VHH binders against q75qn6r703to848. Designs and how they scored, part 5

Target 1, 146 residues: q75qn6r703to848
Amino acid sequence: KPSMIQENLFIGGGLAARSIYTLQHLGITHVLCLCANEIGQSDTQYPDLFEYQNFSITDDEDSNIESIFQEALDFIKHGEETGGKILVHCFEGRSRSATVVLAYLMLQKKLTLLEAWSKLRKVHRRAQPNDGFARILINLDKKCHG

## First folded at step 16 (VHH)

Design b2
Fold by ESMFold2, fold request of step 24:
Structure b2 (fold): chain B 146 residues (1-146), chain A 121 residues (1-121)
Amino acid sequence: as target 1 above (146 residues)
Amino acid sequence: EVQLLESGGGLVQPGGSLRLSCAASGFTFSSYWMYWVRQAPGKGPEWVSTISTGGGSTYYADSVKGRFTISRDNSKNTLYLQMNSLRAEDTAVYYCAKYGSSKRTYGYDYRGQGTLVTVSS
């Protein structure tokens, strides 16, 4: 059930992250989990199958998700540079994961927010950052373009 | 403090073999994926191989597939790279690494000077 954003980058929710057979078939090697406190006890992760980076970021309008953008982007780049494929997920695959993927597309792939949004929505209709995250992304877009 | 100490490099003829070792300390070795990265003189770093925490998954750059074998011994906190059928283009300083934060940015932790592998007639 993960949605492919580009050859080496996928987005999903907790259900996608638990679909181990599917992830292995897709060649996923790295999993970026944004909802560690909600799902993310080590009992439900398989560190011998995937390299994980875990964050416990809440899906609240006041959460400072921007504070983890650099770490998240570094992990995605790490997976790409080691020949891997990365799943970015949160619990629902709707808000936190979408926000991080959009930030990645804007900061690393140099897309405008509109371009990144269009690219993501084409493959992942569930994408819907909460209003606070949307404001963060709009401010990021403005900062990158004046 | 994370410490990684590479050894086992040397001068070898084309077609020869070497086994590199990496002694790890200052972190829970068995909890991390481990990497070999190499850097030829005047070149940027090149990923070589990856091994998962228990060794259940291994990955290789296309340039070394079929010739190199990564392994680990978690009871000894040691990472290995068996290099067979060596070629001149394998000449480089080899580093072991784990993913983690550095003082500058998140990225590989390189803690030693590496070990030099020279492949020449």
Scores: ipSAE 0.638, ipTM 0.826, lowest interface PAE 1.4, mean pLDDT 88
Fold by ESMFold2, fold request of step 24:
Structure b2 (fold): chain B 146 residues (1-146), chain A 121 residues (1-121)
Amino acid sequence: as target 1 above (146 residues)
Amino acid sequence: EVQLLESGGGLVQPGGSLRLSCAASGFTFSSYWMYWVRQAPGKGPEWVSTISTGGGSTYYADSVKGRFTISRDNSKNTLYLQMNSLRAEDTAVYYCAKYGSSKRTYGYDYRGQGTLVTVSS
């Protein structure tokens, strides 16, 4: 079940992304997938219902998730600017999607990592970036607010 | 290369109607969501309307709901905007757009000059 982070932004796992009727009920228009290689989304995508942006990022501590932050944030902004609602998801909704949402809150909404973390954990208790992603976010926090 | 060519603008009185067209080439038109965006003098771009790949989903900014209708003809690679009950605040250059491009740019892709709509008595 997707969690609402703010009016137009939701987070979830692969099950949330496959729950098409739920997504339509919530008014989701845009789907940002971080795990395209893991869930066979190419076979189940619905391009007449949702506009997709797909990435294949592994949930490994050495994965360079930072490399896609700008593209992911641009897609979220695109959805917001066109009156849409965006689902950000990975397979379990725990690490990759949480990392991208935290980066969005820090870079676009200008929150510190602590503020972003508090906001996300209040609505999505599963959020737990892996240790490598956490280090990336800590470094980002210093760069933005140090 | 991606080309989007807008036409159908002009000078109209308040309450009038116009139909805008956007001829698309250089990409698989039927595979993209399409957008109308407008820019009034001295203002930033404002989203107007969205249509999904097959036209199954359409969306409108609150400022144009009930007055504007977006449509597409995938067999002619053409996007349309029917604009009724026009108001002075609709005065702008209108652009059609898609998200993403062959240039690896993530965002709106504005390839033409747009078409000017002026609503004035």
Scores: ipSAE 0.632, ipTM 0.817, lowest interface PAE 1.3, mean pLDDT 88
Fold by OpenDDE, look of step 21:
Structure b2 (fold): chain B 146 residues (1-146), chain A 121 residues (1-121)
Amino acid sequence: as target 1 above (146 residues)
Amino acid sequence: EVQLLESGGGLVQPGGSLRLSCAASGFTFSSYWMYWVRQAPGKGPEWVSTISTGGGSTYYADSVKGRFTISRDNSKNTLYLQMNSLRAEDTAVYYCAKYGSSKRTYGYDYRGQGTLVTVSS
């Protein structure tokens, strides 16, 4: 089951993202998918029910996930501006999705990495960016807050 | 080239009705959620309504719920907005918009030039 970060923002894994019942029950309207190919995006998505933004990102330390931060942020903002609820998901809901959510909280909500981490971990205990993603977030924190 | 062309705007009295149309071309219309947004003089853009690819899902801003109806005809590549019980505060330029992966303005890849709706006694 997805975790609620804020009223209109949720984080979860691939199984949750495939469940029409789960998505509809939570009132999800927009789905940000951060999966390479492990979920089969085209076969498991319902574009007449939800709006999707798909990114092909691998969960490894060398993946340049920062390259999609702006576009991911824009999609989340788009969902917010259209009165929707956004689910950010990857395969396990642990690393890729957590990283993007943290980036969102830092860049959009102006939180420090520590504040964002605290906020996320309170509701999503399995959040754990890989070491490469963590370094990216630390660098982002330095850029944002010195 | 992506094109969105709005029409149907005009002057109407409070309580009146208008039907807006948006002719889309240059992309697979049926593959995209479509949006209506509006901008009143001196104000920023405001989301009005959204419709899913096949029309199975529709959403509305609170300010227009119960009064406006969004629809689409994918065979004609056309988006519609039926506006009933119009109010003075509905006065604005209405834009048809789509979202994608391109560079965006107000969260949309493309929007038309808009059609002016004026609600006045």
Scores: ipSAE 0.819, ipTM 0.906, lowest interface PAE 0.6, mean pLDDT 93
Fold by OpenDDE, fold request of step 24:
Structure b2 (fold): chain B 146 residues (1-146), chain A 121 residues (1-121)
Amino acid sequence: as target 1 above (146 residues)
Amino acid sequence: EVQLLESGGGLVQPGGSLRLSCAASGFTFSSYWMYWVRQAPGKGPEWVSTISTGGGSTYYADSVKGRFTISRDNSKNTLYLQMNSLRAEDTAVYYCAKYGSSKRTYGYDYRGQGTLVTVSS
């Protein structure tokens, strides 16, 4: 069920993140978990099979998800540099995970928000950052591209 | 405080072998994936190998695959790198490293002072 953004980057929800079979089938080695102490954290993780980076962030318009962008992107870069494949997930694979993937595409791949959005939506139709996260991404786009 | 101390480096001829060790302290060693990275003069850090918390999963850079073996002893808080069939291009300072969520140093939370491996005739 995870969607492939690029060869080493996937996006998905909590159910996919908990499926050892799915993760191993895709060759996932690193899991970026964007949950607020939800089911997808700690108790349902397999640290001897995958390396995890957990962020406690709620899917709320007032959540400061921008504050975790650098750390999240560092983890993705770490996975890339170690020849791994990264799954970015939240609970539904809709808002938080999409926002971080978009930030990655903009900051690391130097895409505009429109380009990043198009790329993401082609493979992951359920992507839908909440209005607060959308505003953060729009502001990021202005900072990056004027 | 977190400490990583590498040892076992030295001068070796091409085709030779070395075994590196890394003594870890100041954190729950068994809770972290561990890494070997190396840095040659004038080059950036290069990932060499990865091992999971319990050692069930290991990964290697293509340049060392089939020649190097990573392992760990959690009861001793020690990471190992067995290096066989060494080549001149393996010459570098080798670092033991761990990754977490804090400020990054060369892409990792912490790494040691390193141990020099020189492969030369």
Scores: ipSAE 0.890, ipTM 0.938, lowest interface PAE 0.5, mean pLDDT 94
Fold by OpenDDE, look of step 16:
Structure b2 (fold): chain B 146 residues (1-146), chain A 121 residues (1-121)
Amino acid sequence: as target 1 above (146 residues)
Amino acid sequence: EVQLLESGGGLVQPGGSLRLSCAASGFTFSSYWMYWVRQAPGKGPEWVSTISTGGGSTYYADSVKGRFTISRDNSKNTLYLQMNSLRAEDTAVYYCAKYGSSKRTYGYDYRGQGTLVTVSS
């Protein structure tokens, strides 16, 4: 269910994120949740099996998702530095998770938005940031690359 | 206030053993994964080991796998690191660390002052 962006980074939706079998099968150790207020953490998360970073971002054009980019990237980097594998997920695995993954690829891997988009879409075709998130990413691209 | 207090370090000969402890306070210890990190002279911080909230999951850097054992006692708010078969390259200041959502230093929200482990003949 989750798509592999790179060896230690995966993207997916809420159904994948709550499947212990799926997560363990992929060797996931860290879970970045962008829809904590929608899924109910106590019922869908297993903190003795995985380490979680929870955010509650709404999937709308006015949502301030860029405000969590640094924290999200820090968590991914933390997972990497501890030899783990990170799953970034939202509810549908479409907009919010894609946006954070794209931000990671741009800021951490120094990719352009087009490069990051190509990389993501090759493995996760359902990726589609909403128009507001797209604008945020475009602005980020300008900031990073002129 | 979050506090992490490491102890148990000292001088030991190669092949020897030490057991580090970390006393945690100021947060719900049992709700967090805990980490050991070390920093050798002239080197950057290095992740050593991780343990999940209940201890059901443990992870180790390749350099210490098979020699070190991380554990925790949530009833005592204490993290442990059993270090066996110590080597000269294990010489470092060992830190207990916690990750969270706040601003982080060295990738962690908090870490203690550390305890020095010196492995030398």
Scores: ipSAE 0.826, ipTM 0.905, lowest interface PAE 0.6, mean pLDDT 93

Design b5
Fold by OpenDDE, look of step 17:
Structure b5 (fold): chain B 146 residues (1-146), chain A 121 residues (1-121)
Amino acid sequence: as target 1 above (146 residues)
Amino acid sequence: EVQLLESGGGLVQPGGSLRLSCAASGFTFSSYWMYWVRQAPGKGPEWVSTISTGGGSTYYADSVKGRFTISRDNSKNTLYLQMNSLRAEDTAVYYCAKWGSSKRTYGMDYRGQGTLVTVSS
Protein backbone atom coordinates (compact mmCIF):
# COMPACT_ATOMS: atom_id res chain seq x y z
CA LYS B 1 0.00 0.00 0.00
CA PRO B 2 2.73 2.53 0.83
CA SER B 3 4.80 3.74 -2.10
CA MET B 4 8.57 3.69 -2.06
CA ILE B 5 10.07 7.08 -2.86
CA GLN B 6 13.57 5.91 -2.09
CA GLU B 7 15.10 2.98 -0.28
CA ASN B 8 14.46 4.46 3.14
CA LEU B 9 11.43 6.64 2.50
CA PHE B 10 7.83 5.65 1.96
CA ILE B 11 4.56 7.50 1.59
CA GLY B 12 1.11 6.24 2.37
CA GLY B 13 -2.27 6.65 3.97
CA GLY B 14 -3.73 5.94 7.36
CA LEU B 15 -4.75 2.38 6.63
CA ALA B 16 -1.22 1.41 5.76
CA ALA B 17 0.15 3.17 8.80
CA ARG B 18 -2.15 1.14 11.06
CA SER B 19 -1.04 -2.19 9.72
CA ILE B 20 1.72 -3.77 11.76
CA TYR B 21 2.16 -6.32 9.04
CA THR B 22 2.57 -3.67 6.38
CA LEU B 23 5.03 -1.67 8.42
CA GLN B 24 7.11 -4.67 9.40
CA HIS B 25 6.95 -6.15 5.94
CA LEU B 26 8.47 -2.99 4.52
CA GLY B 27 10.95 -2.71 7.36
CA ILE B 28 9.56 0.60 8.53
CA THR B 29 11.08 1.88 11.73
CA HIS B 30 9.98 5.51 11.83
CA VAL B 31 6.52 6.87 11.17
CA LEU B 32 5.77 10.51 10.45
CA CYS B 33 2.07 11.07 11.00
CA LEU B 34 0.37 14.08 9.46
CA CYS B 35 -3.19 13.82 10.66
CA ALA B 36 -5.68 15.94 12.49
CA ASN B 37 -8.63 14.48 14.32
CA GLU B 38 -8.75 11.48 12.07
CA ILE B 39 -9.61 8.19 13.71
CA GLY B 40 -6.67 5.93 14.36
CA GLN B 41 -3.87 8.40 14.94
CA SER B 42 -2.97 7.61 18.53
CA ASP B 43 -5.06 4.55 19.20
CA THR B 44 -3.54 2.63 16.32
CA GLN B 45 0.09 3.47 16.93
CA TYR B 46 2.56 0.98 18.32
CA PRO B 47 5.30 2.90 20.09
CA ASP B 48 6.99 -0.26 21.29
CA LEU B 49 7.55 -1.29 17.70
CA PHE B 50 8.03 1.95 15.83
CA GLU B 51 9.18 5.49 16.43
CA TYR B 52 6.50 8.07 15.76
CA GLN B 53 6.41 11.81 15.19
CA ASN B 54 2.91 13.23 15.13
CA PHE B 55 1.88 16.53 13.62
CA SER B 56 -1.61 17.94 13.81
CA ILE B 57 -2.30 19.33 10.36
CA THR B 58 -5.62 19.61 8.59
CA ASP B 59 -5.93 19.11 4.86
CA ASP B 60 -7.14 22.62 4.23
CA GLU B 61 -5.86 25.24 1.84
CA ASP B 62 -5.22 27.64 4.69
CA SER B 63 -3.37 25.15 6.92
CA ASN B 64 0.09 26.35 7.88
CA ILE B 65 1.84 23.15 6.86
CA GLU B 66 5.10 24.94 6.10
CA SER B 67 5.47 25.59 9.83
CA ILE B 68 6.27 21.91 10.39
CA PHE B 69 8.65 21.45 7.46
CA GLN B 70 11.79 21.83 9.53
CA GLU B 71 10.61 19.49 12.27
CA ALA B 72 9.42 16.97 9.73
CA LEU B 73 12.73 17.06 7.92
CA ASP B 74 14.60 16.71 11.19
CA PHE B 75 12.63 13.61 12.00
CA ILE B 76 13.26 12.10 8.59
CA LYS B 77 16.94 12.94 8.98
CA HIS B 78 16.95 11.27 12.37
CA GLY B 79 15.43 8.17 10.88
CA GLU B 80 17.97 8.28 8.12
CA GLU B 81 20.92 8.75 10.44
CA THR B 82 19.87 5.75 12.48
CA GLY B 83 19.61 3.64 9.37
CA GLY B 84 15.88 3.31 9.55
CA LYS B 85 13.07 3.47 7.05
CA ILE B 86 10.57 6.26 7.32
CA LEU B 87 6.90 6.19 6.44
CA VAL B 88 5.33 9.57 5.87
CA HIS B 89 1.59 9.28 6.03
CA CYS B 90 -1.59 11.25 6.32
CA PHE B 91 -5.17 10.09 6.16
CA GLU B 92 -5.46 9.46 2.43
CA GLY B 93 -1.80 9.62 1.52
CA ARG B 94 -2.66 12.29 -1.01
CA SER B 95 -2.17 15.86 0.13
CA ARG B 96 -0.46 16.43 3.49
CA SER B 97 2.00 13.55 3.22
CA ALA B 98 2.74 14.42 -0.39
CA THR B 99 3.41 18.02 0.56
CA VAL B 100 5.89 17.08 3.27
CA VAL B 101 7.62 14.58 0.99
CA LEU B 102 7.93 17.21 -1.71
CA ALA B 103 9.30 19.68 0.81
CA TYR B 104 11.82 17.05 1.91
CA LEU B 105 12.92 16.39 -1.65
CA MET B 106 13.29 20.10 -2.33
CA LEU B 107 14.97 21.17 0.90
CA GLN B 108 16.98 18.08 1.73
CA LYS B 109 17.68 16.63 -1.70
CA LYS B 110 17.90 20.05 -3.37
CA LEU B 111 15.43 19.14 -6.10
CA THR B 112 13.28 21.65 -7.91
CA LEU B 113 9.57 21.33 -7.39
CA LEU B 114 9.24 19.91 -10.88
CA GLU B 115 11.90 17.30 -10.23
CA ALA B 116 10.42 16.41 -6.87
CA TRP B 117 6.96 16.18 -8.32
CA SER B 118 8.14 13.92 -11.11
CA LYS B 119 9.95 11.68 -8.66
CA LEU B 120 6.95 11.41 -6.36
CA ARG B 121 4.35 10.92 -9.07
CA LYS B 122 6.33 8.11 -10.64
CA VAL B 123 5.70 5.96 -7.61
CA HIS B 124 2.70 7.56 -5.94
CA ARG B 125 0.06 8.51 -8.45
CA ARG B 126 -2.44 9.67 -5.89
CA ALA B 127 -0.16 12.46 -4.69
CA GLN B 128 -2.10 15.70 -4.97
CA PRO B 129 -1.43 18.61 -2.63
CA ASN B 130 -4.41 20.87 -2.18
CA ASP B 131 -4.25 24.26 -3.84
CA GLY B 132 -3.04 25.99 -0.70
CA PHE B 133 -0.26 23.48 -0.16
CA ALA B 134 0.65 23.75 -3.83
CA ARG B 135 1.06 27.49 -3.45
CA ILE B 136 3.29 26.94 -0.44
CA LEU B 137 5.44 24.54 -2.43
CA ILE B 138 5.63 26.92 -5.38
CA ASN B 139 6.74 29.66 -3.04
CA LEU B 140 9.31 27.32 -1.51
CA ASP B 141 10.61 26.53 -4.98
CA LYS B 142 11.10 30.22 -5.67
CA LYS B 143 12.95 30.69 -2.40
CA CYS B 144 15.22 27.74 -3.06
CA HIS B 145 15.90 28.23 -6.75
CA GLY B 146 14.88 31.77 -7.59
CA GLU A 1 26.94 -15.98 16.08
CA VAL A 2 27.08 -12.38 14.89
CA GLN A 3 30.64 -11.07 14.77
CA LEU A 4 31.82 -7.57 13.95
CA LEU A 5 35.50 -6.72 13.98
CA GLU A 6 36.66 -3.16 13.49
CA SER A 7 40.17 -2.25 12.36
CA GLY A 8 42.17 0.63 10.93
CA GLY A 9 42.27 2.97 13.88
CA GLY A 10 45.41 4.65 15.13
CA LEU A 11 47.16 7.92 15.84
CA VAL A 12 46.97 10.58 13.16
CA GLN A 13 47.71 14.30 12.95
CA PRO A 14 45.00 16.87 12.32
CA GLY A 15 44.20 17.02 8.64
CA GLY A 16 45.22 13.43 8.17
CA SER A 17 43.24 10.47 6.93
CA LEU A 18 42.31 6.99 8.10
CA ARG A 19 40.30 4.19 6.64
CA LEU A 20 38.39 1.96 8.98
CA SER A 21 37.18 -1.52 8.15
CA CYS A 22 34.63 -3.77 9.74
CA ALA A 23 34.59 -7.47 9.02
CA ALA A 24 31.19 -9.03 9.51
CA SER A 25 30.22 -12.64 9.96
CA GLY A 26 27.49 -14.79 11.39
CA PHE A 27 24.65 -13.11 9.52
CA THR A 28 23.57 -12.20 6.00
CA PHE A 29 25.56 -9.00 5.75
CA SER A 30 23.87 -7.76 2.60
CA SER A 31 20.46 -7.87 4.26
CA TYR A 32 21.18 -5.25 6.88
CA TRP A 33 21.80 -1.58 7.10
CA MET A 34 25.12 -0.92 8.75
CA TYR A 35 26.32 1.87 11.00
CA TRP A 36 29.37 3.61 12.25
CA VAL A 37 29.05 4.97 15.75
CA ARG A 38 31.73 6.62 17.83
CA GLN A 39 32.25 7.42 21.47
CA ALA A 40 34.66 10.11 22.53
CA PRO A 41 36.24 10.22 25.97
CA GLY A 42 33.77 11.56 28.48
CA LYS A 43 30.94 11.68 25.95
CA GLY A 44 28.05 9.47 25.01
CA PRO A 45 27.77 7.51 21.81
CA GLU A 46 27.37 9.54 18.63
CA TRP A 47 25.98 8.49 15.29
CA VAL A 48 28.51 8.90 12.53
CA SER A 49 27.19 7.29 9.39
CA THR A 50 24.82 4.70 8.05
CA ILE A 51 24.53 2.84 4.77
CA SER A 52 21.64 0.94 3.25
CA THR A 53 21.71 -2.73 2.39
CA GLY A 54 22.79 -2.21 -1.19
CA GLY A 55 24.75 0.94 -0.55
CA GLY A 56 22.32 3.07 -2.48
CA SER A 57 21.74 5.35 0.45
CA THR A 58 24.33 6.85 2.74
CA TYR A 59 23.89 9.26 5.59
CA TYR A 60 26.22 11.23 7.78
CA ALA A 61 26.16 13.21 10.95
CA ASP A 62 26.52 16.90 10.26
CA SER A 63 29.83 16.89 12.08
CA VAL A 64 31.41 14.54 9.54
CA LYS A 65 29.62 15.47 6.31
CA GLY A 66 32.00 16.20 3.49
CA ARG A 67 34.88 14.53 5.32
CA PHE A 68 33.81 10.95 5.91
CA THR A 69 32.60 8.38 3.40
CA ILE A 70 30.85 5.17 4.29
CA SER A 71 30.86 2.24 1.90
CA ARG A 72 30.40 -1.48 1.88
CA ASP A 73 31.44 -4.53 -0.07
CA ASN A 74 28.78 -7.13 0.33
CA SER A 75 30.87 -9.71 -1.49
CA LYS A 76 33.47 -9.40 1.25
CA ASN A 77 31.09 -8.82 4.14
CA THR A 78 33.01 -5.66 4.91
CA LEU A 79 32.00 -2.15 5.94
CA TYR A 80 34.33 0.82 5.45
CA LEU A 81 34.69 4.35 6.70
CA GLN A 82 37.04 6.66 4.87
CA MET A 83 37.91 9.54 7.17
CA ASN A 84 39.56 12.60 5.67
CA SER A 85 40.47 15.99 7.09
CA LEU A 86 40.47 14.57 10.58
CA ARG A 87 40.07 16.88 13.54
CA ALA A 88 40.87 16.61 17.21
CA GLU A 89 37.16 16.30 17.96
CA ASP A 90 37.05 13.14 15.84
CA THR A 91 39.06 11.35 18.52
CA ALA A 92 36.95 8.42 19.68
CA VAL A 93 36.44 4.71 19.68
CA TYR A 94 34.69 3.82 16.45
CA TYR A 95 32.23 0.96 16.32
CA CYS A 96 30.49 -0.71 13.47
CA ALA A 97 27.00 -1.89 14.19
CA LYS A 98 24.24 -3.90 12.59
CA TRP A 99 20.77 -2.52 12.34
CA GLY A 100 18.04 -4.22 14.26
CA SER A 101 14.45 -3.14 14.39
CA SER A 102 14.13 -4.25 17.98
CA LYS A 103 16.56 -1.64 19.27
CA ARG A 104 16.21 2.11 19.18
CA THR A 105 19.23 2.90 21.30
CA TYR A 106 22.84 3.80 20.65
CA GLY A 107 23.84 0.32 21.71
CA MET A 108 22.53 -1.17 18.50
CA ASP A 109 21.63 -4.84 18.27
CA TYR A 110 25.18 -5.86 17.55
CA ARG A 111 28.48 -4.00 17.49
CA GLY A 112 32.14 -4.87 17.67
CA GLN A 113 34.83 -4.07 20.19
CA GLY A 114 35.66 -0.88 18.35
CA THR A 115 38.85 0.68 17.04
CA LEU A 116 40.48 3.73 18.60
CA VAL A 117 41.08 6.80 16.48
CA THR A 118 43.27 9.49 18.04
CA VAL A 119 43.72 12.78 16.26
CA SER A 120 46.49 14.80 17.87
CA SER A 121 49.40 16.99 16.84
Scores: ipSAE 0.218, ipTM 0.630, lowest interface PAE 2.4, mean pLDDT 91
Fold by ESMFold2, look of step 16:
Structure b5 (fold): chain B 146 residues (1-146), chain A 121 residues (1-121)
Amino acid sequence: as target 1 above (146 residues)
Amino acid sequence: EVQLLESGGGLVQPGGSLRLSCAASGFTFSSYWMYWVRQAPGKGPEWVSTISTGGGSTYYADSVKGRFTISRDNSKNTLYLQMNSLRAEDTAVYYCAKWGSSKRTYGMDYRGQGTLVTVSS
């Protein structure tokens, strides 16, 4: 159910994040949740099984998702550096999680937006950042690559 | 403020043992995954071991698996690393760490000066 973007990085929605057996089978150790305000954390999160980083970002075109990029990317790097695998998820696995994954691929892996998009869509066809998030990513691409 | 104080290092011969301690304060220790990281002189940091909040999950770098045991005592706010069958390549300053959550501090927190472990004949 989670889509594998690369060896240690996965994307999904709330259902993927609740599929504890699947996450353990995949070797997931770290979970980046972008929809903390939309879930009951005590009912859906298991801190002794996975290390969580939680954000409450709405899927609105004017949400300032860029404000959390550095923290989110640092958490992904943290999971990688401690021998782990990371799930990045939001509620539907469509907009917020895709946006953060694309930012990660652009900022940490130095891909252009086109390269990052192609990589993500190959494995996760539901990826669709909202129009505001798309504008943020386009601006980021220009800053990084012209 | 977050404080992490490492102790228990020393000079040992190859094959020897040491037990490191990390005293934690300034945060809810039982709510955090804890880490041991080491840094040999002139080298970058290397992850050693991880323990989950209640100790239900533990992880080790391949270089130490089977020789080192991470543990924690949440009632004493203390993290431990039992190091057995020590090798020369284990020589390093050892730090305990946690993942940060503050806007002013990102990444893994290393708060003390660490504790030096030297493995030499």
Scores: ipSAE 0.703, ipTM 0.859, lowest interface PAE 1.1, mean pLDDT 90

## First folded at step 17 (VHH)

Design c5
Fold by OpenDDE, look of step 21:
Structure c5 (fold): chain B 146 residues (1-146), chain A 121 residues (1-121)
Amino acid sequence: as target 1 above (146 residues)
Amino acid sequence: EVQLLESGGGLVQPGGSLRLSCAASGFTFSSYWMYWVRQAPGKGPEWVSTISTGGGSTYYADSVKGRFTISRDNSKNTLYLQMNSLRAEDTAVYYCAKYGSSKRPYGYDYRGQGTLVTVSS
């Protein structure tokens, strides 16, 4: 089951993202998918029910996930501006999705990495960016807050 | 080339009705959620309504719920907005918009030139 970060933002894994019942029950309207190919995006998505933004990102330390931060942020903002609820998901809901959510909280909500981490971990205990993603977030924190 | 062409705007009295149309071309219309947004003089853009690819899902801003109805005809590549019980505050330029890989401030890849709706006594 997805975790609620804020009223209009949720984080979860691939199984939750495939469940029409889960998505509809939570009132999800927009789905940000951070999966390479492990879920079969085209076969498991319902574009007549939800709006999707798909990114092909691998969960490894060398993946340049920062390259999609702006576009991911824009999609989340788009969902917010249209009164929707956004689910950010990857395969396990642990690393890729957590990283993007943290980036969103830092860039959009102006939180420090520590504040964002605290906020996320309170509701989503399994959040754990890989070491490469963590370094990216630390660098982002330095850029944002010195 | 992606093109969106809005039509149907005009002057109407409060309580009146208008039907807007948006002719789309240059992309697979049926593969995209479509949006109506509006911009009143001196104000920023405001989301009005959204419709899913096949029309199975529709959403509305609180300010227009119960009064406006969004629809689409994918066979004609056309988006519609039926506006009933119009109010003065509905006065704005209305745009149809498409979202995709957007880096624009309001989350739309493309929008048309818009059609002016003026609600006045």
Scores: ipSAE 0.745, ipTM 0.879, lowest interface PAE 0.7, mean pLDDT 93
Fold by ESMFold2, look of step 19:
Structure c5 (fold): chain B 146 residues (1-146), chain A 121 residues (1-121)
Amino acid sequence: as target 1 above (146 residues)
Amino acid sequence: EVQLLESGGGLVQPGGSLRLSCAASGFTFSSYWMYWVRQAPGKGPEWVSTISTGGGSTYYADSVKGRFTISRDNSKNTLYLQMNSLRAEDTAVYYCAKYGSSKRPYGYDYRGQGTLVTVSS
């Protein structure tokens, strides 16, 4: 179920994140989890197989997801620098994970929001940030491009 | 306070072997993935190898695969790098690192002094 956004970056939901065989087949080494409060980490995560970064961000329009962008981007960069592949996931793979991936593409890869959106939607049709997250991404686009 | 103390470097001939150690203190060593990074004169840091918390997963840069072996002993809080078939290009200061610190929670922690490996005839 994980969708490949680029050579070393994947997006998915909670079911994909628990599918150890699939993650190993894809060569995933790093997992960025945005839904730590919604899952039982000790039963759903395998820290000797994958390096994890966990956040508890609710999928509410009022959630301050922007507050974790820098840490999330640093983790993705860490995985890339060590030759790894990164899965970014939330519970359903629609809103939080899409928002973080779009922010990464805009801030790190210097894409406009429209370019990042087009790139993500071609491989991950489920992508649908909630309205609050969409506003955050629109504001980020202005900060990046005037 | 986190301390990472590298040792075991020295002068070695091409084709030789050397074993590096990294003594860790001030944090729960067994909870962290550990890394070896090297820096050749006049160059930026280069990732060399990675080992998971229990040692079940190991990873290597293409330039060292088959020649270097990373390992750890969690009972001794020590990280190792066995280097075989050494080449001149392996000459560098070698650092051990963990991900995150009290000052840099989401980046590599290079707080050790490193250990110099010189491969020369």
Scores: ipSAE 0.288, ipTM 0.654, lowest interface PAE 4.0, mean pLDDT 87
Fold by OpenDDE, look of step 19:
Structure c5 (fold): chain B 146 residues (1-146), chain A 121 residues (1-121)
Amino acid sequence: as target 1 above (146 residues)
Amino acid sequence: EVQLLESGGGLVQPGGSLRLSCAASGFTFSSYWMYWVRQAPGKGPEWVSTISTGGGSTYYADSVKGRFTISRDNSKNTLYLQMNSLRAEDTAVYYCAKYGSSKRPYGYDYRGQGTLVTVSS
């Protein structure tokens, strides 16, 4: 099941994102999908129930995930501004989704990487950006906090 | 080219009703969630309501919940906003909008020219 990062922000894997019951039970309104062609996004999404933003990102160290940070944050902010609840998910809810959530916490909530990491790991133990994503986040932390 | 054309605004007394329409073209209307946003004089834009692709899900700002009803007719590519029990604070230009990046104006890809709703005694 998804983990609650904040009252209106959740993180999870593909299985959770495909469960209408889970999403509705949590009151999810917006779903940020960070999956490559792994799950068949169009076949497993319910656009009449939830608003989706899809990104095709592979869970590789050389994947350019930072290129979607601003757009991903925009979607999360859009969900927030509409009083919604956002689920950020990837396939396993481990690397890609965690990376975007961490970026959100750093860029939007002005947390350091350490603070964001602590906040995320407190509720989502499986969070584990791959080494490439970790480097990206470290560089982001440097940019944000010197 | 994406086009959104709002209509139905006007002057109404408090407690009155109006029905806004938005004619959409230039995109697959039925594939997108649609939004109403408004901007009151001297204030920033605020979200009013949203509706899912097929109309199965609707959401409202707290300020209009219970008074406004969003709907859509995909066969006509038209978005509606039924506004009941109107209040002075509802006075604003109302825009039909299609979501986009928040870096774009008011976080939407496209919006129309808007229609003015004035609630006054």
Scores: ipSAE 0.683, ipTM 0.850, lowest interface PAE 0.8, mean pLDDT 92
Fold by ESMFold2, look of step 21:
Structure c5 (fold): chain B 146 residues (1-146), chain A 121 residues (1-121)
Amino acid sequence: as target 1 above (146 residues)
Amino acid sequence: EVQLLESGGGLVQPGGSLRLSCAASGFTFSSYWMYWVRQAPGKGPEWVSTISTGGGSTYYADSVKGRFTISRDNSKNTLYLQMNSLRAEDTAVYYCAKYGSSKRPYGYDYRGQGTLVTVSS
């Protein structure tokens, strides 16, 4: 159910994040949650099984998702450097998680937005940042690549 | 104020054993995954081992698997590293660490001053 973007990085929705045996089978060790206030953390998160970083970002065009990019990317890097595999998820696995994954591919892996989008859509066809997030990513692409 | 105090390092011959301890204070120790990281002279930091909040999950770098054992005692706020079958390449300063928003290498927010392990004949 989670989609593998690269060896140690996965994307999904809230259902994927609650599929504990599937996550353990995949070797997930780290979970980046973008929808913490939309889920019941005490009954959906298992801190002895996975290390979590939680954000509460709404899926609105006006949400300032860019404000959490650096901390989110640091967490992904932390998981990679400590031998782990990371799930990035939001509620539907469509907008917020896709936006953060695209930002990671652009900022850390130095892909253009077009390259990052192609890579993500190949494995996760439901990816669709909302229009505000898309605008943020387009502006980021211009800053990084002209 | 988060404080981590490593101890138990020293000089040991190849094949020997040491047990490192890390005394934690200033945070809810039982709520965090904990890490051992080491740094050999002139080298960058190297992740060694990880333990989950209750100790139900443990992980090791390939270079130490089968020789090192991470453990924790949440009632004493203490992290441990049992190091067996030590080799010269294990010589390093060993740090315990926890993750959070961090300006340190590997994204670890906090580590102690370290304890030196020297493996030499």
Scores: ipSAE 0.513, ipTM 0.789, lowest interface PAE 2.1, mean pLDDT 89

